# VHH binders against Jacalin-related lectin 10 (JAL10): the designs that were tried, part 32

Target 1, 292 residues: Jacalin-related lectin 10 (JAL10), of Arabidopsis thaliana (Mouse-ear cress) (q8gwi7)
Amino acid sequence: QKLDAIGGKGGKQWDDGADHDNVAKVYIRGGLEGIQYIKFDYVKDGKTIDASIHGVSGSGFTQTFEIDYQNSEYIVSVDGYYDKSGTMQALEFKTNLKTSEVIGYPKGTTKFSLGGVNGKMVIGFHGSAGKVLNSIGAYLTTAPPTKSQLVGGLTGGEPWDDGSNYDGVKKISVTYISTLIRSINVDYEKDGQVVTRYHGMKNGDTEEFVIDYPNEYLISVEGTYNILPDDNVLVIRSLIFKTSKGRISPTYGFVSGTKFVLESQGNAIVGFYGRDGGAFDAIGVYFSPIPS
Short names: E, the ipSAE of ESMFold2; O, the ipSAE of OpenDDE; V2, 0.75 times the mean of E and O plus 0.25 times the DockQ between their complexes.

## First folded at step 19 (VHH)

Design l2 (from n6 with A33T; framework vhh_8pnl_2; at its last look DockQ between E and O 0.68; V2 from the best seeds 0.00; counts 0 for: pae E 2.4 > 2)
Fold by OpenDDE, look of step 19:
Structure l2 (fold): chain B 292 residues (1-292), chain A 120 residues (1-120)
Amino acid sequence: as target 1 above (292 residues)
Amino acid sequence: QGQLVESGGGLVQPGGSLRLSCADAGFTFDKYTMAWYRQAPGKERELVAFIYSGGSTEYADFVKGRFTISRDNAKSTLYLQMNSLKPEDTAMYYCARGEKDYYGYRMDVWGQGTRVTVSA
């Protein structure tokens, strides 16, 4: 996806393209007259690619913004300021993990935002530049899956992780008994095939929640966790699932204790991780953008 | 021996109170877990209150402090004190006895139920 360049119409066109996996580093030289140049280091096939400077190297100051691409960090949006002449005065980069400082001088200028599309990441830039940076645009691609927080008993049982390498969830089977969840079985879709993962003890009442993948996506996991009396362990007590079509599962288990919600706007749940040890101790999910 | 017999149900106005009893025919409660369930017309049976073998209690979210589960070991009787009753509380109420099943609790014995009707 190509986003149009924002800013002035001056300068010569530049285009780094979209044939990258990520952005590793941003270089900006700024001055009182505006941003003099911008430069990006991109990532392709696990290697850093050094791109050309866009603009000129003047007597300004250079600031850098590093993206930890090796730890799944990526740029989600760029905010900026340009003046009446169409000269970029300042830029601010936002990743999925952090926000840069405002680089440059945001003085009495027009503010804009580039990107900020749910489930997308920036993998390239284009724009125009002469003696200064005049405009900036971006190329977007689907962002990789993100890992939610783990909720529930964080120290009990044994950890498990299905990962995020699935296309979607087709069915969830929940086993519960009296006041607690015992297990979940998840049917994933992967490359047109069903992959089932089992977690926990299977003895108890079992109910299934079917999702009409690929027409429907699992988007939310809700529930409660609480200390189990007598055993004195923190475990998941109840679960509820929601889909992209607005369907809500029955409440499985027993609503008790602290409520939690695992959801991310614009994203589907494509994997689970957690902890179990006879009881279902903790649960987390992986989010991935819903295909448009 | 070992049968559960509920009593105490009836018709009550909203805001009223009832006390349900469950006689357990001489069974000792310290070994077992006990619970109250209810089933409203057209709905699934749901857990209302739970008393663990260790004496701890838990309540369904909809109870919101209105009900109290207790037991009298000397009388081998389980109780459910229900205050501030609502029409939504209308249901057949069942007592159950169970044992610990690993990290869960299995209800093995059930009463015949006692009907609670909350209506103006």
Scores: ipSAE 0.683, ipTM 0.883, lowest interface PAE 0.7, mean pLDDT 94
Fold by ESMFold2, look of step 19:
Structure l2 (fold): chain B 292 residues (1-292), chain A 120 residues (1-120)
Amino acid sequence: as target 1 above (292 residues)
Amino acid sequence: QGQLVESGGGLVQPGGSLRLSCADAGFTFDKYTMAWYRQAPGKERELVAFIYSGGSTEYADFVKGRFTISRDNAKSTLYLQMNSLKPEDTAMYYCARGEKDYYGYRMDVWGQGTRVTVSA
């Protein structure tokens, strides 16, 4: 998705394109005369791409803003400040994790916001520039899924990871015995097909929690973890699931120990990861924005 | 497999007390995790308390502080001391024993139950 440039008239159009995975670094030379140039380093296939300077290069101080793209940081929006002469006077970048300093001098200007579309990230920029930066626009794409923390016994069992490349969760089956969770079985939807993943031991009582995907989304996994008496292992003891329609599953297992909640506002759960061995040791999830 | 036999149920006023017993005819009582469950009319059977073979106990939140689970391994007997009884404690109470199943315990043997009625 291409957002039209916002700002003043003037300058010559430039366009870094949309063929990037992320933005790595922003370089801005600002001064009393306005933003003199801007440059973006992009990421493509894990490699940094040095882009062109837009504006006038020369002697002076350049301010930079780094995006920790390797740890799932990305730009969500840019606030811009332009004056009546058509000069961009200040910029402020917002990521999913932090906000840059305001670069430049915003006093006496018109403010605008570029981007800020729920579930989207910036992967490219375009605009206009001559002696100064005049306007800026953006290319958006769907933000990548985010990974929750892992909860439970973090050293027992073996790790597993279903990944996050699923459209949604259609059903969760939980197998348990009196004292602990044994396993989960997750039916995902991917490209119109059901993909099933099973984690843990199969012996026990099994209950199903069906989700009316795509009309309904899994949004929360809650439960408890504790040391299991006599076995002296830290494991998941109980689980509860919640959906976008306010439905709540039964409590599976036995409530004991530390409570946890895996949820993220505006997001659905689209994948699971965890640890299991002879018990169901730990659980985590992947979040992706709910379609609007 | 031995049979579990509950006793000690009855009719009691709110605020009263009862002591439930569960006798186990099995030979290896001390190796089992033991539990009390209850089932009110029209409701699912729910756990009340565990007592593990090592002596540790765990309680459901709705009875903690009012009920005490204990065991006498020499007599192969499980107990539930029920104090400060409320009308919502009215249910059939079952004892159960669980065998070790790799990690944790699976409840495989159940008693026939003893009725507790708390009448307001």
Scores: ipSAE 0.414, ipTM 0.757, lowest interface PAE 2.4, mean pLDDT 88
ESMFold2 (binder alone), look of step 19: mean pLDDT 79; pTM 0.807

Design l3 (from n6 with S53R; framework vhh_8pnl_2; at its last look DockQ between E and O 0.69; V2 from the best seeds 0.68)
Fold by ESMFold2, look of step 20:
Structure l3 (fold): chain B 292 residues (1-292), chain A 120 residues (1-120)
Amino acid sequence: as target 1 above (292 residues)
Amino acid sequence: QGQLVESGGGLVQPGGSLRLSCADAGFTFDKYAMAWYRQAPGKERELVAFIYRGGSTEYADFVKGRFTISRDNAKSTLYLQMNSLKPEDTAMYYCARGEKDYYGYRMDVWGQGTRVTVSA
């Protein structure tokens, strides 16, 4: 999907194309008279590809913004600031993980947002430039699922990973005793079929949290992790789930230690990964955009 | 075999204190983890405080700093010191014991409960 360039109408058109997997790095020279040039390093087949400088290159300091593409970071949107003369005065890049500095001088300008389309990422740019950058547009593609951090005990138990190739979560069952979580059981939906994955020990009390998929999505997992007394292992101690309809599960387990929240705005949880053994050591999730 | 018997409940004003006791007739008290649970009318039973076989303690966040669980293995007795009581603490309080179950403890034996009422 190609988004039209926004900004001033001056300068000569340029187009880096859409044949890229991601953006690796942005180079900008911003001055008092506007953004002098912009350059992007793109990613294709795991390798960085240098594009052309757009604008006027010269001696001086450039500001850069790196995208950690190897760890699933990507650009979601760009805020731009142009003036009445058609000169781009400032840019700000936003990824799924962080926001750049405002590069340039945005005072007295018109602000616009480029991108920010649900479930999409930027894989290319186009625009116009002459003595300065005049306008900027983007190419979007469907963003891949992203993997959360792993929380809990990172050294105990055995790793497991359900992957992200599911349509959504239909049910989570949590098994616990006294002060610890024993296991989770996840019912996923894939192509109209239920796929069940079980992680941990089965002995204990089991409670279910049913999600009305596809009318409702799992969006948040939060809880606590702590050393389990007498056993001296760092494990997940409690879990709570939240849905797109504002439903909140009971707190499963026993609240103890460090709080965590695994949630990403605009995304549903579509997969789990973690570690388990005699206890439920650690948990992580995969996020994918919620359908509109 | 062993029977758990709670005592020490009663009526107190907000800000008051109570001390609950739980006697265990069993001869091997020190090999069990012990706990206090509570159940308010119309609510589910919830863990209040837990004391592990090794002596470590854990508390629900709604009672931290106010309640203290302890045990006297020689007397086979579990205690709960309840300070700064609030109306929300009104419930039946149960003691429980459990054996080690790989990781953690299964709470298999329960007392009949003692009533705590906190009313202005």
Scores: ipSAE 0.620, ipTM 0.845, lowest interface PAE 1.4, mean pLDDT 89
Fold by OpenDDE, look of step 19:
Structure l3 (fold): chain B 292 residues (1-292), chain A 120 residues (1-120)
Amino acid sequence: as target 1 above (292 residues)
Amino acid sequence: QGQLVESGGGLVQPGGSLRLSCADAGFTFDKYAMAWYRQAPGKERELVAFIYRGGSTEYADFVKGRFTISRDNAKSTLYLQMNSLKPEDTAMYYCARGEKDYYGYRMDVWGQGTRVTVSA
C-alpha cells in the first residue's frame, strides 16, 4: 500500500520503494531552515540496507531514531510539520513500542500524520527533496503478529508458547473444576489444516467454544485471576472469549479476583502462550491483523 | 453415611431471608471443601458460595455480600445464610462436598437439593 506524500511541492522526487522487510534506522539532519535531509536504513532478508540521503547535508544537526527490528519493532506512523513554503520542519516517528522525539522545529508549521493504519507497518518511504525535505510518503504492509502481556501467575508452573504461526483459532476447549481453570485446548487453522495444542491438566468439566473461521475471528480473551486458597498459588480462575461477530462465550470457571482483558483493535488472536502447572497459571496471546 | 441432606428452603418474599443447612452425617470437614450451587429453571447449575478446606470462602458475583457460607465442624453441617433475597435467586439449591484434586477441589458428592422460591 502506497500512501501519498505529504508536504510541499518543491524538490525532486525520491523513492526508496517497498521492497523491504522493515526500517532499521532513521537519520534526520535538521536546521533552522527545515529538515535538510532524511535517510533510512532498511532491512531486507535479515540484513540492513543503506539507502541514499534525500536532501542535502548542510550545517544542521543530525539526529537518529533506531528501530529494534530484531525484536519485532516497526514504524506504524509518522507525524510531521511543514511550513507555508512547503518545507518539512519536523518529524516524529511512532513504532509499535515507542515514540521518537520531535526531530526539528515544529513551531508555526502545519501538522500532518502519515500512516497509523491498524495492522500495518511502514516498510519504505518516498517523497521530494531539494535543499530541504519537501514531502514524505510511505509504503505499508501487513504488520507481523504482536505478543500481548502475560497475565496471571507469572512465576508458577511451566511456560508454554504455541507461537503465532497460525491463520486463526477454530475452537477452544476449556477444562475447569470448581473454582479454577485447569486447561485449554486450542484448535488452530494453519494452511487449511487443523493443529491442536493442549495445555494444562485435562481432568474436569470441559466445554467448547467454536469459532467460524475464516468468517469469524477470535478477538478477545477476558477473565480473572486470583490466589487459590489452600494452595496459595496465583492462577487463572475464569475465562471468556469474544469473536469478531460479537459472539461472547459463556463464562468458564469461577469469576474471582482481578479482571483482565486481552484485545487489540483491528486484530485477531492467532496464538496463545502461558504458564501451567496442574492449574492454569497465566495466559497471553498473539495478535495479527484481521484480513480485509 | 456420607449423604448430604439439604434443608431450609421455602417460599420467601423479596428482601426476606433464609438459612439453608446441609447435613453431612458422620463426616469431618477437615479433608473437604464444601459448596453451595443453585439451578434455576432453564438455566445451568452455577456455583454460589465456596468454602475451602482451610476455611477460606469465595462467592459468586451475584451474591454481592448478601449470602454467607459457613460450617460447623462439630455438627458436620454446612450453612448458607441468605439475606436480601431477590426473585432472581429462585432456584434449587444444592450442597456439594469435594476432595482435594491436585490444585483445587473436585466436587463429587451432592445433596438432593432444597427449593428456594422468592416471590411477592
Scores: ipSAE 0.776, ipTM 0.929, lowest interface PAE 0.6, mean pLDDT 94
ESMFold2, look of step 19: ipSAE 0.586; ipTM 0.832
ESMFold2 (binder alone), look of step 19: mean pLDDT 84; pTM 0.850
ESMFold2 (binder alone), look of step 20: mean pLDDT 84; pTM 0.850
OpenDDE, look of step 20: ipSAE 0.732; ipTM 0.906

Design l4 (from n6 with M107L; framework vhh_8pnl_2; at its last look DockQ between E and O 0.78; V2 from the best seeds 0.71)
Fold by ESMFold2, look of step 19:
Parts: structure tokens; sequence; C-alpha cells
Structure l4 (fold): chain B 292 residues (1-292), chain A 120 residues (1-120)
């Protein structure tokens, strides 16, 4: 998706294109006369792509803004400030994790925001520039899911990973006994179909927690982990699920030990990963933005 | 086969104490995990305290140091010492036991319960 350039009419059009996975770094040279140039380093297939300078290179210092793309940081929006002469005077970059300094001098200008579409990230830029940057536009794509920390027994059992390529969670079934979780069974939706994944042992008491997807989303997994006495293994001892409608499941298992919370504001859980064996050792989740 | 029989319930004022006992009939006591559960009217049965075959103990959060589970394997008896009782502790209290089930213990033998009432 291409967002039209915003700003002044002057300058020559430029276009870095959309054939990128992410933005790695932004280079901006600003001054009293406006943003003199902008340059982006992009990422494609794990490699940095060194794009052209847009504008002119004068005297002064270049400010930079790095995006930690290897740890799932990406640009979500850019605030820009342009004046009556058609000169971009200041820019501010926002990622899913942080906001840059305001670069340049925004006083006496028109402010605009580029991007900021829930669940989208910037993968390319275009605009116009001459002696200065005049306008800036963007290319958006769907942001990738992010992976939570893994909690529980991190070395026991065998790893499993449902992945993150699901639209949402429709149902979770938890099998437990008095002192531990035995298994989970997850019904995902993918392209209008139910995909079921089972992890653990099926002997125990089984309870279902149904989510009214797509009108309701799973947003939180909470619980506890502790050493299981007599067996001396670190495992998940209890689980609680919460939804976007404020519904809270019963506590499954037995509350013991260290509390954990896996949730991320504005995101739904779209996948699970973990470890299991003779017990349910560890759990983690994938987050994806809730649709707007 | 063994049978679990609870005793020691009754009426007590807030702040009072009771000691519940659970006697086991005619089998080897020390290989089992044992537990106390409670059920208030209209509520689901909930775990109060758990004692493992190896002697480790675990307690529900609402206990907050007020109750102590213990066992005497020579007498085949499980105990729950209940101190600082509150009206919300009013419930039927059940003893349960079970053997090792791969990992953990599966409680599958239950007593009929003893009533605890905490009322001014």
Amino acid sequence: as target 1 above (292 residues)
Amino acid sequence: QGQLVESGGGLVQPGGSLRLSCADAGFTFDKYAMAWYRQAPGKERELVAFIYSGGSTEYADFVKGRFTISRDNAKSTLYLQMNSLKPEDTAMYYCARGEKDYYGYRLDVWGQGTRVTVSA
C-alpha cells in the first residue's frame, strides 16, 4: 500500500520503492533552512540496501536514527513539518518501540502524520526534493507477528512451535490434574479453516475456553511455574486466559511459584510455542496487532 | 480397599481454631500424596493444601499461613490445623489421596467430608 507524499509541491520526485523487508537506518541533515537531505538504509533478505541521498549534501552534521530490525523493530509513522515555501522543516520517526528526536525546526510550520495504520509498517519511502526535502510518502505492509519470551522450564521436555501464521485462536482446551498442567489443545483459524494443535498428555481433567473469534480475541496468557515436588522439574503449574471482551477463564492447574503474564497492548495472541514432555514445561506466544 | 474418613469439623467463632483429621483404613499410607479440599455452598471444590509423598507441602493463596497440612504415616492420618478462622472459611472440607501418575499425583479417592462453620 502506497501513501501519497505529503508536504510542499517543489523539488524533483524520488522513489526508493517498496521491494524491502524493513528500514535499517535513517540519515537526516537539517538546518535553519530546512531538511537538506534524507537517506534510508533498507533491509532485503537480511542484507542492507544503501539507497540514494534525496536532497543536497551541504555543510553540517547528519543525524541518524537506527531501527533494530533484527529484534522486530519497525517504523510505524513519521510526523513531518513543512512551511509555506514548500520546505520540509522537521521530521520525527516513530517505531513500534520508540520515537526519534524531532529533527529540525518545526516552529511556524504545518504538521502532518504519515502512516500510523494499525498493524502496518513502513518498508519504503518516496517524495520530492531539490535543495531541500519538500515532501515524503511511504509504502506500508502488514507487520510481522512478534514472539514473547518463553516462560517455565526452559530446558526440560521437547520444544514445539505452532508458528505465527494463524488468523486467531478460537478455542483452548486445558488438561490438568491437581498439581500441574498436562496439555493444551489449540483450535486456530487460518483462511476460514480450523487448525488444531495438541501439546502434552491427555490424561487428566479437560476444560474448554471458547473465544468468539473474530468478534473476540485472545489477548493474555497468565499463570505460574515452579518446581514440581518429588519429580523435581520446573514446569507450568497454572494457566489463566483473558480475552478482548474482558472475559477471564478459570484458573487451570494449581497456583504455585513464579507468576508470569504474556500480553502486549493492542495485540492478540495468534500462536503458541513451548516445551512439553512428562509435564507441560514451558509456554510462549506470538502476538499480532488486533485489526482496526 | 481403604476408605478416607474426615473428622474434627464443627462450629467455631471467627479467630478460632480447628484441627481436621483424615483417617485411612488398612493400606500403606506413605506412598500417597494427600490433600484437603473445600467446597462452600454454590461454589466449586477448591484445593486448600497438598502434601506430597516425599513430605513437601503446598498451600492455596487464601491460606496465607493460617493452615498447616501434616501427616503421620505411622497412624495413617492426615491433619489440617486451621487457625485464625474467618467466616469465608465456612465450607465442607474433604480429604483426598492418590498415587504417582507419571509426573505428579492423581487424586482419585475422596472422603465424604466434614463441615466447618465459622459464625459469630
Scores: ipSAE 0.610, ipTM 0.838, lowest interface PAE 1.3, mean pLDDT 89
Fold by OpenDDE, look of step 19:
Structure l4 (fold): chain B 292 residues (1-292), chain A 120 residues (1-120)
Amino acid sequence: as target 1 above (292 residues)
Amino acid sequence: QGQLVESGGGLVQPGGSLRLSCADAGFTFDKYAMAWYRQAPGKERELVAFIYSGGSTEYADFVKGRFTISRDNAKSTLYLQMNSLKPEDTAMYYCARGEKDYYGYRLDVWGQGTRVTVSA
């Protein structure tokens, strides 16, 4: 996906392209007259690739912004400021993990935002530049899955992790007894095949929640966790699932204690992780953009 | 022996109170959990209140402090004190007993139920 360049119409066109896996580093030279040049280091096939400077190297200051691409960090959006002449005065980069400082001088300028599309990441830039940076655009691609927080008993039981390498969830089987969740079984879709993962103790009442993948996606996991009396362990007590079609599962288990919601707008749940030890201690999910 | 027998249900006005009893003929509660469930017409059976073998209690969200589960070991009787009753509380109320099954309790003994009707 190509986003149009924002800013002035001056300068010569430049285009780094979209044939990258990520952005590793941003270089900006700024001055009182505007941003003098911008440069990007991209990532392709696990290697850093240097791109050309866009603009000129003047007597300004150089500021860098590093993206930890090796730890799944990526640029989500770029905010900028340009003046009446169409000269970029300042830029600010936002990743899925952090926000850069405002680089440059955002004085008396027009503010814009580039990107910020749910489930997308920036993998390239284009724009125009002469003696200064005049405009900037971006190329977007689907962002990789993101890991939610883990909720519930964070230290009890044993950890498990199904990962995020699934296309979707087709079915969830929940086993519960009296006042707690004992286990979940998840049927994943992967390359047209069903992969089932089992987590927890299977003794108890079991109920199934079927999702009509690929026409329907699991988008939310809600529930409660609370200390189990007598045993004095913090465990998941109830679960509720929601889909992209607005379907809501029955409440499984017993609603008790602290409520939680695992949901990310525009994304589907494509994997689970958690902890179990006879009881279902904790639960987390992986989010991936819903295909358009 | 081993049968649960509920009593105390009836018709009550909104805002009224009832006390349900569940007789558990000669059983002690030290290793058992006891519970009250209810089932309204057209709805699934739902847990109302739970008392663990250790004596701890838990309640469904809809209880909101209105109900109290308790047990009298000397009388082998489980109670549910229901105050501030609402029409939505209309249901068949069941008591259940169960033994600890690793983590949690499997409720394997059930009463026949007692009907509670809350209506103006």
Scores: ipSAE 0.755, ipTM 0.915, lowest interface PAE 0.6, mean pLDDT 94
ESMFold2 (binder alone), look of step 19: mean pLDDT 80; pTM 0.808

Design l5 (from o5 with Y52W; framework vhh_7b18_3; at its last look DockQ between E and O 0.67; V2 from the best seeds 0.00; counts 0 for: pae E 2.1 > 2)
Fold by OpenDDE, look of step 19:
Structure l5 (fold): chain B 292 residues (1-292), chain A 120 residues (1-120)
Amino acid sequence: as target 1 above (292 residues)
Amino acid sequence: QVQLVETGGGLVQPGGSLRLSCAASGFTFDKYAMGWARQVPGKGLEWVSFIWSGGSTEYADSVKGRFTISRDNAKSTVYLQMNSLKPEDTAVYYCARGEKDYYGYRMDVWGQGTQVTVSS
């Protein structure tokens, strides 16, 4: 997705393209006359690519903004200020983890925002520049899945991980007894095919929660975990599922102990991981942006 | 024959108290866990409290601090003391027998239920 450049109409066009996996570092040389130049280091196939400067190197000061792309950090939006002449005066970068300082001088300028689309990340920039930066645009792509925290018994049972390589969840089958969760079976959608993964013991009552993928997405997993008496193990005691259409599953199991909510605004659950033994010990999820 | 019979339900005002009893027969009472569940018509079953064969007790978050489960093995009876009752506690309350099943207990025998109504 290409976002139009915002700012003035002066300068020559530049375009770094969208053939990148991420942005690693931003260089901005700012001065009283405006942003003199902007430069980006991009990431492609795990390597950093040094791009050209856009603008000129003048007598200003260079500031840098580093993105920890190795730890799944990415730019989500850019805010800026340009003056009546169409000169970019200041920029501020926002990632999924942090916000940069305002770089430059936001003096008597028009404010704008570039990006900020849910579930998207910036992978390239374009714009115009001469003696100063005049305009800036961006290329967006779908943000990668993110992994939630693991909740519940973190040391019992055996770990499992379905990964995030699914398009969505179509059905969850929960096996439970009155006091705890025994297992979950998840039907994933992958490239138009259903992939089923099984985790836990199958002894108990089983109920199904069907999600109308791709019209509906699983967006939340809630529940409780608590020490099981007599066995003295920390396990998942209850589960509740919620969808993008506002549907809520029945409460499975026994609502007791520490409450947890696994959800991420604008994202769907596309995978599960956890721990299980004689009971369902722990649960975590992978989030991916919901297609718009 | 295995049988559970609940008593003690009724109508109470908010803030009031009730004590439910469940008389068990037909099995060795002290070898089993006992539990209470409740159900509102058209809603799912909610487990309220458990007392295990070893004497451990558990409570749902919704009733914790207000309800107390206990048992008298000599009388083969389990009790649910319900204090500070709320309108949302209105339901049919069932007692159940629980048997150890790997990790945890599985409830396998139920009473007929007793109506609890909390209303001003």
Scores: ipSAE 0.818, ipTM 0.960, lowest interface PAE 0.4, mean pLDDT 95
Fold by ESMFold2, look of step 19:
Structure l5 (fold): chain B 292 residues (1-292), chain A 120 residues (1-120)
Amino acid sequence: as target 1 above (292 residues)
Amino acid sequence: QVQLVETGGGLVQPGGSLRLSCAASGFTFDKYAMGWARQVPGKGLEWVSFIWSGGSTEYADSVKGRFTISRDNAKSTVYLQMNSLKPEDTAVYYCARGEKDYYGYRMDVWGQGTQVTVSS
């Protein structure tokens, strides 16, 4: 999604495009006459891209703002301040983790905000600049999901990971016996199609928990993990699922040991990961903001 | 034929005690896990307690500290001592046999059940 540039009408148009995975670094030179230039380093396929300077250098100091993209930091919004002559006088960048200094002199200006759209991040910029920065716009994309902690037996079995590139969860089928969870079978929606992923052993009783996606979202997984007395393995012993409509599944398995809750306010579960082998050892989830 | 027969149910006042017994026949008792489950009218089955073949025990949170499961392998019997009974313990109690199923146990044979009623 392209947000139109805001600010003054002057200067020459520039456009860094939207073909980026993230922003790595911002370079801003402020001065008494306004923001003199701006430059962005972008990320594409794990490599930084050094884009052009927009504006000209002057006698001010160049300030930088780094985005820790390797640790899931990304720009969510930019506040700008332009004056009546059409000169950008100040900028302030906000990420999901921190806020930059205000660069420049915002007094006596018109304030605006770019971005701040729930669940979106900035991946590119465009605008206009001459001897100063006149206007700035942005390109938005969907922000990446976040990963929960992994709970359960962290050393047994083999890891698996469905990833988070799904639109939502439509159904969870749980296979269990009296004393433990055997497997889960997750039906995801992706681009209007059902994608099914199965983890664990098939022997046991199977029950389904259907989510009315997209009118309803899976928001919580809770349960217990404990050592099986005769087998001496640390595994998931019980599971419960909850939805955005307040629906709660039956308790699958047997409640025993350490309780866990995997949920995050304002987020839906869009993927699972874990460990399994002879048992269902561990479970974790991916969270993504619920659309507003 | 494998059989499990529960006895010892009845009517008891809140705070009272009962001891359930489950006589087993037709299998090598000491190699199997045993358990008690209960069903309240209009609700699903709830596991209450397990006792493993080696004698280790597990309990549902709702009965910990009040119920004790035990087994006597020589008599092929499993017991459930129920103390400090509450009205919410009212249910049909079933004895179950657990056969090893890779990891853990699948409860595969059930008794006919015995009624426990906790009421003034």
Scores: ipSAE 0.453, ipTM 0.790, lowest interface PAE 2.1, mean pLDDT 89
ESMFold2 (binder alone), look of step 19: mean pLDDT 85; pTM 0.857

